# Designs tried in a protein design chat: VH-VL binders against q0atu2. Part 1

No score or structure here was measured in a lab: all are predicted.

Target 1, 119 residues: q0atu2
Amino acid sequence: MLDKKARIRTSREYRNVFEKGKRLSGRFLIIYYVENALDNNRFGFITNKKIGMAVIRNRIKRQLRAIVREYQGQVKNKHDIVLVARAGIGKSSFEGMEKDYIAIMKKAGLFARNANKID
Positions, changes and structure headers below are counted from each chain's first letter, unless a header gives other numbers; antibody chains aren't numbered by Kabat.
F, E and O are the ipSAE of ESMFold2-Fast, ESMFold2 and OpenDDE, as the mean of both directions, binder to target and target to binder. V2 is 0.75 times the mean of E and O plus 0.25 times the DockQ between their complexes.
Where letters were taken out, [cut] stands.

## First folded at step 1 (VH-VL)

Design ilu1 (framework fv_iluzanebart; at its last look DockQ between E and O 0.07; V2 from the best seeds 0.00; counts 0 for: pae E 10.8 > 2, placed apart)
Fold by OpenDDE, look of step 1:
Order: sequence, then C-alpha cells, then structure tokens
Structure ilu1 (fold): chain C 119 residues (1-119), chain A 124 residues (1-124), chain B 107 residues (1-107)
Amino acid sequence: as target 1 above (119 residues)
Amino acid sequence: EVQLVQSGAEVKKPGESLKISCKGSGYSFTDYWIGWVRQMPGKGLEWMGIIYPGDSDTRYSPSFQGQVTISADKSISTAYLQWSSLKASDTAMYFCARHEYDFWSGYYDAFDIWGQGTLVTVSS
Amino acid sequence: EIVMTQSPATLSVSPGERATLSCRASQSVSSNLAWFQQKPGQAPRLLIYGASTRATGIPARFSGSGSGTEFTLTISSLQPEDFAVYYCQQYNDWPLTFGQGTKVDIK
C-alpha cells in the first residue's frame, strides 16, 4: 500500500493536476502529471462509472495501486501523477495493465527504460 | 429533464416470450449504466443485472443469469429486459434505473433515476 | 453474496419525531451503501449514497451514517410525506444486494 504522503487525496489536488499537468494516453490508462513542490511523488487514481460496477472499479483501483507501488521507487521524484482508467481496462489482465503503465510512464519520461519491479 | 420511461403493463401466459423497454432522455444515454430491478408483489427489491449502453457490457446477478436477457439500443436510447419463456413466478413489477455518475468520485455507484416500472403478470 | 439486514421491520413514528433505521451487512461494504425510499405505487427514490451523501434534492432532514457493516438512516423530524418503505443497498461486492426494507408508518 502506498504511503499516505504519496497519495493525492483532495479534489483540489486532483484539479491542480488536471489543470496544470500534462496528459498522455495509453491503451488502458491516461496519466496526468505535473511537478510538485514536495520531496516525494503523489499518486491519484480515477476509475469512473464507464469502467463498470463499483466492485469492478474498486478491483481495478486496487490493481493499479499495486502496480504503482511496485514501481514507485523508480519514478522520477517531485511529481503528482493521476492515473485515469480507460473503459477497456476492465477487460484487461493485470499484466496488460502493468505493461501499459510502464509504457506510458516511460513515454512521459517519468520512468526509467530498464525499470523493473521493486521487491 | 432526465427521465426513464418504461413500456406499459404486460399480461402474459406461461411459456410466452416478452421484451419490455426502458427509454432514457435528457442525458447522454451511452454514458450511464442501466440496471433492472424486480419487485414481486408485496416483496422487496431484487437486483437483476445491468448494462452499459455505450458498449453493451452486460452483467447479471447470479440469480437471474440465464433467466433473462438484458440488452440496449443506444441509437434510440433504450434498454431492454426480455424472457424467452415466462413463468408464473415472473409476475412482478420491473424497474429500470440509471446509475448515478460523479465525475469527482470513482467510488460510488447508486441508482439515481428510476423508471416508473412495468407490471408483468403471468397467469394461465 | 453479502446479506443486508434491516431493522426494525416496521417503525411506527409520529409526525415531527425522529426516525432511526438500521442496516447491517454480513460483511464489510466499506461506504458503498445507498438508501432508497419507496412509496406505495411508486418507484424507489435515491436518498443517500456513499453511506452519508444526500442525493440531489433530498431534504436535509435525511442523513446517513456508518461504514463497514453497520449503517443508519436518520430522519430528524418525520414529515407526512416520509411515511414509506426504506431500503438499503450495498454495491461493494457482486452481486448488488438490497435489504429487506423497513416500513415507516404513522404512530
């Protein structure tokens, strides 16, 4: 589980990312990212009703958090990053989600090319 | 005005097929899930299933899986509930409902708009 | 499935009095809990979602509280139009399930 200080929690914080950040789209994910004035990264997760029922959205959110946690130590610091799940993610495998995350983060220049899971 | 309007009451015999409808208006029909709820006479509410008209993703309650078919025609903003062969026990009021959507919340999922209900009576 | 149990089955309350309805889940549903009101011959109406958030247009006298397995719907001052059946529903786990309902009638 992500440390509390590594979480985007308020609507204001989310709005800041959406308004001032950059946007990149992957197959299953859209990321919004912006530099912050902190010494750590913060992550937010959006799974809207198009993804599916609450049980499905929550599952996807948990999976995304797991993915983010596994690679958080390899992400460039001082960023607020919001992950928005796309509609097709509900039909994707965990591995598919993970690959998409890695790909989009690399594309954004936030993730090292040779990034591996952190055990 | 956002509303769901359901088709009229049905009187059927056992073994007959039936398809009832739920038409949405006043909102983007493809952006909200539409669910079906059964209420037998004098009884409580039963969740049957749900469909996302945008891509026709459909989910059923285990209790109703294989017993009914939920579908949608987004071109006319209409969702459907149908039976291939009705039983007397299918006698009930059937409601369609739209799931509430909150842009800022990816967590909540409740029915905020309801149709007026369709009474289905099945008797020999 | 998660079983939702409401109590009491019937609640008799005088107009102007406080009504307290309970809903219990067989396992945690977090805050994924909604309350509905249904009057005779009408479709249900959403009152509360997320356990404590009032739906649009719902009077302030309606409030929801609780998390996990225990939830409460409170009507601070019962109005004549509030006499109805109230249902709780969890949408935390598949399948979605309703409570059996609490009938609020006039004392």
Scores: ipSAE 0.020, ipTM 0.681, lowest interface PAE 6.0, mean pLDDT 89
Fold by ESMFold2, look of step 1:
Structure ilu1 (fold): chain C 119 residues (1-119), chain A 124 residues (1-124), chain B 107 residues (1-107)
Amino acid sequence: as target 1 above (119 residues)
Amino acid sequence: EVQLVQSGAEVKKPGESLKISCKGSGYSFTDYWIGWVRQMPGKGLEWMGIIYPGDSDTRYSPSFQGQVTISADKSISTAYLQWSSLKASDTAMYFCARHEYDFWSGYYDAFDIWGQGTLVTVSS
Amino acid sequence: EIVMTQSPATLSVSPGERATLSCRASQSVSSNLAWFQQKPGQAPRLLIYGASTRATGIPARFSGSGSGTEFTLTISSLQPEDFAVYYCQQYNDWPLTFGQGTKVDIK
């Protein structure tokens, strides 16, 4: 579970990221990210109805939370970051989602200087 | 199926305490906000506040801040609305409703499931 | 807080006719607007979310439109079961707020 202050929780917070932020697409994920005025990062998660039933979508969100939690200490501070699951994510393994997350975060320049030690 | 089931009607006197409940089933209770809505006799709907049962993050309408307590027990998938000292003006129907905060991927952030309501009557 | 104003307060319409209900926000709520139906003695029922998306199981005669500050709910051919009170609700900002309601009565 992420710390309370590290969560994007309201429609307004999500909309700020989508309207003001940058977008990068991976195989299973899309990230939106923008600098915030805090001293920490915040993360949000969205699943598409095309992925399946609500139970399946919530399971995928839980898996993505676990991935983000594992690497959050290596993410550059002061960013709001929203992960959007793409329709095809339901056929991905946990490891496939994890590799996609790492690749897209590196491409966005959001990992700290020594992030290459991750993978 | 997905549902919210509220506790039964209450008849109380001014000054008494009260805690009414809203039990969720058929979904992941901790992943959705639960809101409380008051409807006074013959009047419209008023949002009172919401709680995220996963971590108990609680937000109140300014009109209800300090007037009620919203809480949840995630181990039994139940949200609560509580008064320490009821007033006659608290006589109303109280609804709980589920609210998801995801909005981008076509899962809009609206109250989609409502409890059946709990009638609270406060009179001497 | 964002004030939601509905008009008219009461709308008298004959069965089979078209009803148009208005909802105005005191500041932009983008498309974060829902419509609810409530019959006497019942809980509210979600009709429309995202300003224009019908909730599951809602008949096609209900449609929503608008964005920003001006929103409309249209019932294209009123059925006997549609005589009720209708509320709009914004979920753009805390606190969440409802309009005061529009009662749709039989003419």
Scores: ipSAE 0.006, ipTM 0.596, lowest interface PAE 10.8, mean pLDDT 85
ESMFold2 (binder alone), look of step 1: mean pLDDT 90; pTM 0.924

Design rec1 (framework fv_recibokibart; at its last look DockQ between E and O 0.04; V2 from the best seeds 0.00; counts 0 for: pae E 10.3 > 2, placed apart)
Fold by OpenDDE, look of step 1:
Structure rec1 (fold): chain C 119 residues (1-119), chain A 124 residues (1-124), chain B 108 residues (1-108)
Amino acid sequence: as target 1 above (119 residues)
Amino acid sequence: QVQLVQSGAEVKKPGASVKVSCKASGYTFTDYYMHWAKQAPGQGLEWIGEINPNSGGTNYNQKFQGRVTMTRDTSISTAYMELSRLRSDDTAVYYCARDLYYDSSGYYEYFDYWGQGTLVTVSS
Amino acid sequence: QIVLTQSPGTLSLSPGERATLSCRASQSVSSSYLHWYQQKPGQAPRLWIYGASSRATGIPDRFSGSGSGTDFTLTISRLEPEDFATYYCQQYDSSPYTFGQGTKLEIK
């Protein structure tokens, strides 16, 4: 799992990303992202009740954290990034989520130029 | 009371630019995304783009990409939409609309308040 | 892009009658992101139904929304004179966010 230092944890931190960051919508994810004053990236995850029961929401969060962890080394530094799970994500495969994440992150220009993983 | 008040009607020549303003009041301007929509005479609505008034970040409909510029002046709670290289089919009423994206019930995305609209006429 | 097709284009009814408006999407749309707006001539659109089935603030309970996937419906149980207007459905599921072409509800 992501280290504590790589996680957005407080409501204030989330609010800051929502208010000051940029937004991009994908098929299964919406990302809000803003530069931070740290030397590391921080990630936040939001799953609404409309996604499904708590067990489903927790599964989605685990999957998203796994995806973020897999690609964290390719993400540009000094960013706070919040992933909002869309309602359709519950019907998506892990590969679908991953593909959507990669597409959105590329569109946002958050991946390093040398990132070359397959979509 | 939330209000969005837009600038007055404009008449432009083809090839010119127009800049429409939308002044917000009754809420914290920087807390909500602002959207713009186009409605040609007797036609439906078309989404142009959105702006985060706090950061200035924008997302545009690809159809208008390269011709539309959305900006804001936070000191006067005003959003702006500029459309360049105008052509006859740009003749329309343009609306600004506030986006609600979350509340105590969760995450939502819809246009809960609209400006009164600005007619832009493009004619030679 | 997601295309929303509304039917009928024009609906002519009398006060007191039941109105049923349809909105069909070219692909599946989450009900959370399907909304309806009312617009009267010379006025801006006004949020009417959000999330497919939730009435906006101040909207009478004679209005109801339903549907999922690609088929959505706005129903007015008993028309009042002030209900005659154009109604647009809109999706916020995928960019670009799109509107239906509208259904004009006119008095017979």
Scores: ipSAE 0.122, ipTM 0.785, lowest interface PAE 3.3, mean pLDDT 91
Fold by ESMFold2, look of step 1:
Structure rec1 (fold): chain C 119 residues (1-119), chain A 124 residues (1-124), chain B 108 residues (1-108)
Amino acid sequence: as target 1 above (119 residues)
Amino acid sequence: QVQLVQSGAEVKKPGASVKVSCKASGYTFTDYYMHWAKQAPGQGLEWIGEINPNSGGTNYNQKFQGRVTMTRDTSISTAYMELSRLRSDDTAVYYCARDLYYDSSGYYEYFDYWGQGTLVTVSS
Amino acid sequence: QIVLTQSPGTLSLSPGERATLSCRASQSVSSSYLHWYQQKPGQAPRLWIYGASSRATGIPDRFSGSGSGTDFTLTISRLEPEDFATYYCQQYDSSPYTFGQGTKLEIK
């Protein structure tokens, strides 16, 4: 769904975000984010094993990737951003996850100044 | 289902080399570091090194530097560890293990899946 | 490198008893990167406790981990027959990543 360049891939890349980045919690999501030295953003997606079986966790990851792809043009460049699904996300609607994502990205100041921000 | 399947047992003479394979399935091979560990008979675990399967970059325990080479073939999702100039104290079970980059309740990295182990016996 | 020293080397106990296994680090280890593995003969190690105190999936609540800095402990509140195995602590805080030498928990 996202370009290979826009994906956080290795444990080291994730570790850097978690250790050096800032953390914000929403209702269904937690984000960790840190400035990177690239010209682009990279996104990672992690589901909590308490959400349920692998099928459910993979569905949630797919939905989150779709949300991120929809709004990626509004995100300030040069950030590594990890989305962590909280345990309660399995009962959320797609629209609920989307609203939560928009809210926490706005709180983090990660939407670009001139981008159309959706509340 | 994540699986790591290693090559079979090897018997080698001192001075030879051995190459152990670790075939991964059930996940995207290039997204997780692969580690190797040694366990001599009746002994504890010793970390040998790691490879980034995407880039091929490696980091070795100093104790094995100069004798170990880790490689991978991304087309068949397989990691390799080669140990050269074998000596009798290299007799051990060798494990591959995947590191997990994050799980649930905080930032954690640990070895979540292990291969079944490969016995390498060095005898004259 | 960070040396992990486990004690005792062997712990002989009966089912129903409480077991306490110690892991001491030569320098401070972030609790997030101190882990415990269980290993039975002829098997690969299995993750048991991660981040010093979190149980891996399916691990019974009689197992608990604690500690910080240089001193870490694995406790089994009431031993069951299946708990007799070797336990390793491991640090993932700095390279080279290291294991303790193990504590063998065996039936008295």
Scores: ipSAE 0.006, ipTM 0.583, lowest interface PAE 10.3, mean pLDDT 86
ESMFold2 (binder alone), look of step 1: mean pLDDT 92; pTM 0.935

## First folded at step 2 (VH-VL)

Design dac1 (framework fv_daclizumab; at its last look DockQ between E and O 0.09; V2 from the best seeds 0.00; counts 0 for: pae E 7.7 > 2, placed apart)
Fold by OpenDDE, look of step 2:
Structure dac1 (fold): chain C 119 residues (1-119), chain A 125 residues (1-125), chain B 106 residues (1-106)
Amino acid sequence: as target 1 above (119 residues)
Amino acid sequence: QVQLVQSGAEVKKPGSSVKVSCKASGYTFTDYYMHWVRQAPGQGLEWIGYINPSGGSTEYNQKFKDKATITADESTNTAYMELSSLRSEDTAVYYCAREGYYYGSGSYEDYFDYWGQGTLVTVSS
Amino acid sequence: DIQMTQSPSTLSASVGDRVTITCSASSSVSYMHWYQQKPGKAPKLLIYDASNRATGVPARFSGSGSGTEFTLTISSLQPDDFATYYCQQYSDYPLTFGQGTKVEVK
């Protein structure tokens, strides 16, 4: 579970990321990211009905949180990052999802230069 | 101004292949997905598949998985669709269509907001 | 696959008429869009997310519905509105369209 301080929680916070942030699309994920004025990163997660039933959406959300938590310490500081799940993610494996996350975060340049757990 | 400009009409023999192009301009090519939709003469619209120009990931309608191959060239802002083993049933107008994404006020903007002018592919012996 | 069925397939109407087109989905859809197509032209986005008019679309066009039933309404048909209209779902792959409704002059 992500620390409360590491989570985007309000509509205002999400809107700020979407309106002012940059967007990158992967196979299973779309990320929006923007620099924040904090000392920590915050993550948001969005799943919608096109992914599937609520049970599927919740599963995907849990998986994404697990992935983010795993690599959290290697992400550059002072960023708000929103992960939007794409429709096809419901049929993906956890490993595929993780691979996509790593790829898109690399493309965004959000990993620290000395990150160790980046495949 | 957003524009999608497709290649010209094609006349092909059965068994041959054709590659249709869709050149995008007026926006960041890699920020939007490019879909392909076909319309047989006098018929409705059929979704073929799409490509994410950022990374090149694709998704296909199973009906066209062995018929269509969708690619994209980021350097030229051009999406392609190749149709193989052409049959008379493949005669149709083929459209490229842009899908945007925006999350605001809880809504997605994942509709086809811009379309190419269409490319007629005629397959006849 | 989600089947989209429009009703009617053809509609004859006069200028000034109120026109209603329905779209029924074989299963519940979260996102429904409507397109207008004129002969020899590409489809044009008309309504998105069931009830939102696309940019430049006149106020006489409206959309409503949820779940499996959706409607497109033209409050007062204008000469420029004679065309074929398609509904489209983006709830699941493959994406699917209705068979179309041709609105023609009576």
Scores: ipSAE 0.018, ipTM 0.656, lowest interface PAE 7.3, mean pLDDT 90
Fold by ESMFold2, look of step 2:
Structure dac1 (fold): chain C 119 residues (1-119), chain A 125 residues (1-125), chain B 106 residues (1-106)
Amino acid sequence: as target 1 above (119 residues)
Amino acid sequence: QVQLVQSGAEVKKPGSSVKVSCKASGYTFTDYYMHWVRQAPGQGLEWIGYINPSGGSTEYNQKFKDKATITADESTNTAYMELSSLRSEDTAVYYCAREGYYYGSGSYEDYFDYWGQGTLVTVSS
Amino acid sequence: DIQMTQSPSTLSASVGDRVTITCSASSSVSYMHWYQQKPGKAPKLLIYDASNRATGVPARFSGSGSGTEFTLTISSLQPDDFATYYCQQYSDYPLTFGQGTKVEVK
């Protein structure tokens, strides 16, 4: 699970990322990301309503949180990052989502080769 | 009602530049990304890039990154695209188009829901 | 880049005909849209996410497909439907359009 400190919590925090951040699209995911003024990363998750009903969207959110948790030590610090699940994600496997996340985070330059950056 | 009104047609000489405007009304300008699309005479549609009017971040089709510069002015609700070092091959109609996604909508809708009327830029010697 | 190829390039049809236009992608596409463009006018959104009609689009327009193969169908063709149709993908940058299909009076 992601700690409370590592979560984007308020509508203003989400709006800041969408309005000031960069956007990159993958097959199943879109990320928005911007530098923050904290000493840590924060993550937010949004599912596209076209994916399906709430139970399906909640399952996808849980899967994405698990993926983010697995790789969070590799993410460069001081970023707010929002993951948006695209409508097509309902047809993907967990492994497909994971591969897409890795590819898009590499393309964004958000993975550090010297993981666990703590500044 | 949402409207996108573009500046008028331009006739330019090779080597010059042109700045096309796209004035938005009927919605909160900074909430939606603005895209630019070109259509050469008798040809199809070609994506140039976009701007997020909030904060000014941009993305370009690599083909146009050294040709086009996309900007926005929040105070006038106007997006701009400047084309530099014009050549005859740059003759086209240039459209602005709004992306339908608003982050508060609860869904991602990445289609172009409103288009400007187009601006013809003609480059001739 | 994802290449979008439409077929046919031009199509002659009569009012009342059933018209089918195809769009093939060079790699799998999750987000596909169709636009209609009449001469001298900007494109207009017709179908989004392969199969959903945009607001005000008549029921005679339908879209289908997934992966790399998509179709736009106009059931009983009307005089207002003579136009050029473009498919467009939003799965990867750069965003790309098909080359267009012009539907003309036979």
Scores: ipSAE 0.019, ipTM 0.696, lowest interface PAE 7.7, mean pLDDT 87
ESMFold2 (binder alone), look of step 2: mean pLDDT 91; pTM 0.934

Design dus1 (framework fv_dusigitumab; at its last look DockQ between E and O 0.18; V2 from the best seeds 0.00; counts 0 for: pae E 10.7 > 2, placed apart)
Fold by OpenDDE, look of step 2:
Structure dus1 (fold): chain C 119 residues (1-119), chain A 120 residues (1-120), chain B 111 residues (1-111)
Amino acid sequence: as target 1 above (119 residues)
Amino acid sequence: QVQLVQSGAEVKKPGASVKVSCKASGYTFTDYDINWVRQATGQGLEWMGWMNPNSGNTGYAQKFQGRVTMTRNTSISTAYMELSSLRSEDTAVYYCARDEYGDYWYFDLWGQGTTVTVSS
Amino acid sequence: QSVLTQPPSVSAAPGQKVTISCSGSSSNIGNNYVSWYQQLPGTAPKLLIYDNNKRPSGIPDRFSGSKSGTSATLGITGLQTGDEADYYCGTWDDSLSAGYVFGGGTKLTVL
């Protein structure tokens, strides 16, 4: 589980990211990201009904949290980041989601130097 | 058919600016990033940066920071690359290329190229 | 001068096999997927290989890609005259100035 401190929890916090943040799309994910005034990163997750039934959405959310947790130490600090799952993510493997996350995070310049390799 | 069609050749003087267009067709323009790559005569490919048509967000190669601007008009599915403070070394063929999302990035669709000549 | 290093040229007779190397570092090839592009004379580049070893539709299986460590290799079997072109490797670089990088290109001549 992600630390409570590392979570976006309120509607206000989400709204701030969507309104003031930058957007970048991957194959399975869309990320919204904005600098915060904290000393840590916070992550939010959105899985809407386009993905599928609640069971599927919950599974995807768990998987995305696992991915974010795995790589959180490599993300540049002082950012609020919201991950929005795209419709096709339900048919993706965990590895596919992971690769997509790493790709868009690198492209966004949010990964620190020497991030874990993908090959 | 899926394609990228670029604007015609440009001739500029040093210090001027050039703006090249890239019109997409046959696919949803906002679903793929547009990259710009140039190639000087007899030389290799050089990546300049990417632009996300949906958000307008960009990432530029350090070499071109402050001198390149990548934009888009979504209503006509067209991407633009503007390069300012032109010098003779900027003489090259400039390509737009679609960045297909997946496990990673690759350029699966290319424009036909735009020749930009910088000469006094 | 390019971040990725390729041999300037390779040559072989029709029907033969050729390999084109692409050498990088841990920050690029070592950490990222490699793509290959074919550029016929006077034309725009064309995607040949992506994700180290995958072929887009329409690319014959004569073309193959591999990656090991900080190096990648393009293989072409059953060489044809139409294969005469420039070939470029490319990948993402995780350095401070992160971005896509190309190799210097390799001119393939069919003898």
Scores: ipSAE 0.387, ipTM 0.850, lowest interface PAE 2.3, mean pLDDT 91
Fold by ESMFold2, look of step 2:
Structure dus1 (fold): chain C 119 residues (1-119), chain A 120 residues (1-120), chain B 111 residues (1-111)
Amino acid sequence: as target 1 above (119 residues)
Amino acid sequence: QVQLVQSGAEVKKPGASVKVSCKASGYTFTDYDINWVRQATGQGLEWMGWMNPNSGNTGYAQKFQGRVTMTRNTSISTAYMELSSLRSEDTAVYYCARDEYGDYWYFDLWGQGTTVTVSS
Amino acid sequence: QSVLTQPPSVSAAPGQKVTISCSGSSSNIGNNYVSWYQQLPGTAPKLLIYDNNKRPSGIPDRFSGSKSGTSATLGITGLQTGDEADYYCGTWDDSLSAGYVFGGGTKLTVL
């Protein structure tokens, strides 16, 4: 479970990331990211109706939160990061989502090249 | 009917600006990104940038940074592309195209195109 | 010229098969899904292939796509005179000035 201080919570916080942040696409995920004025990272999670019903979307969000938690110690501090689930994510395995997350975070320069799990 | 309908042809002088509109119908406008692509006569396709109608956020091709502005009016489901400081090389057909937000980039719906002619 | 390289033209007789190549790099085709577009004379482009090899509804299976390494290929079998068009590959490029890129286009002539 991510700490409450590490969550993007308000509409204003989400708008800031979408309006001022950089965008990078993976196979199953898109990230938007921007520097913040804090000493920590914050994460947000967006699903759209095309990936399925609400119960499916909530399951995907839980899986993504678990992935982010595993690697959070590898993420450069001072960033607000929104993960957007792509329509095809429901067809991916947990391991596929995890590999995609690692790849796009490395491409964004937010991970070290040899990221390790943290739990 | 799901469609994108663009504004009519424009003739402009060098140094002027042009603003092309793209009206969406038959789908939820804010669920999909709008991209702009141009094509000079007898030439290939050139991507100009994307705009997210929900947030208004944009990403422009480096070539057009500083000259292009992409906006929208969600109340009338319309996207806009404005290109400033026009020159003869900007003579082209300008297309709007939809891509699904949160999917890998491909353009599944295209407007009919707007011819912009820049001549003195 | 373009970041993605396509042959400028290809030709074949009706009923035959043709392939159109699209050559790029690790930052575009290597890391991202490829799409293909058909542009008939005087018309807007139309999506033909997405996600490397998937066909939208209404596109017959004589059109196919594939990707290997940093190259993509569009295959067309059973050529018809109505297939005469320009064909473009497209994909996202992850380089420092990230953006979408199209190939230079390939004119298909059916003789």
Scores: ipSAE 0.008, ipTM 0.606, lowest interface PAE 10.7, mean pLDDT 86
ESMFold2 (binder alone), look of step 2: mean pLDDT 93; pTM 0.956

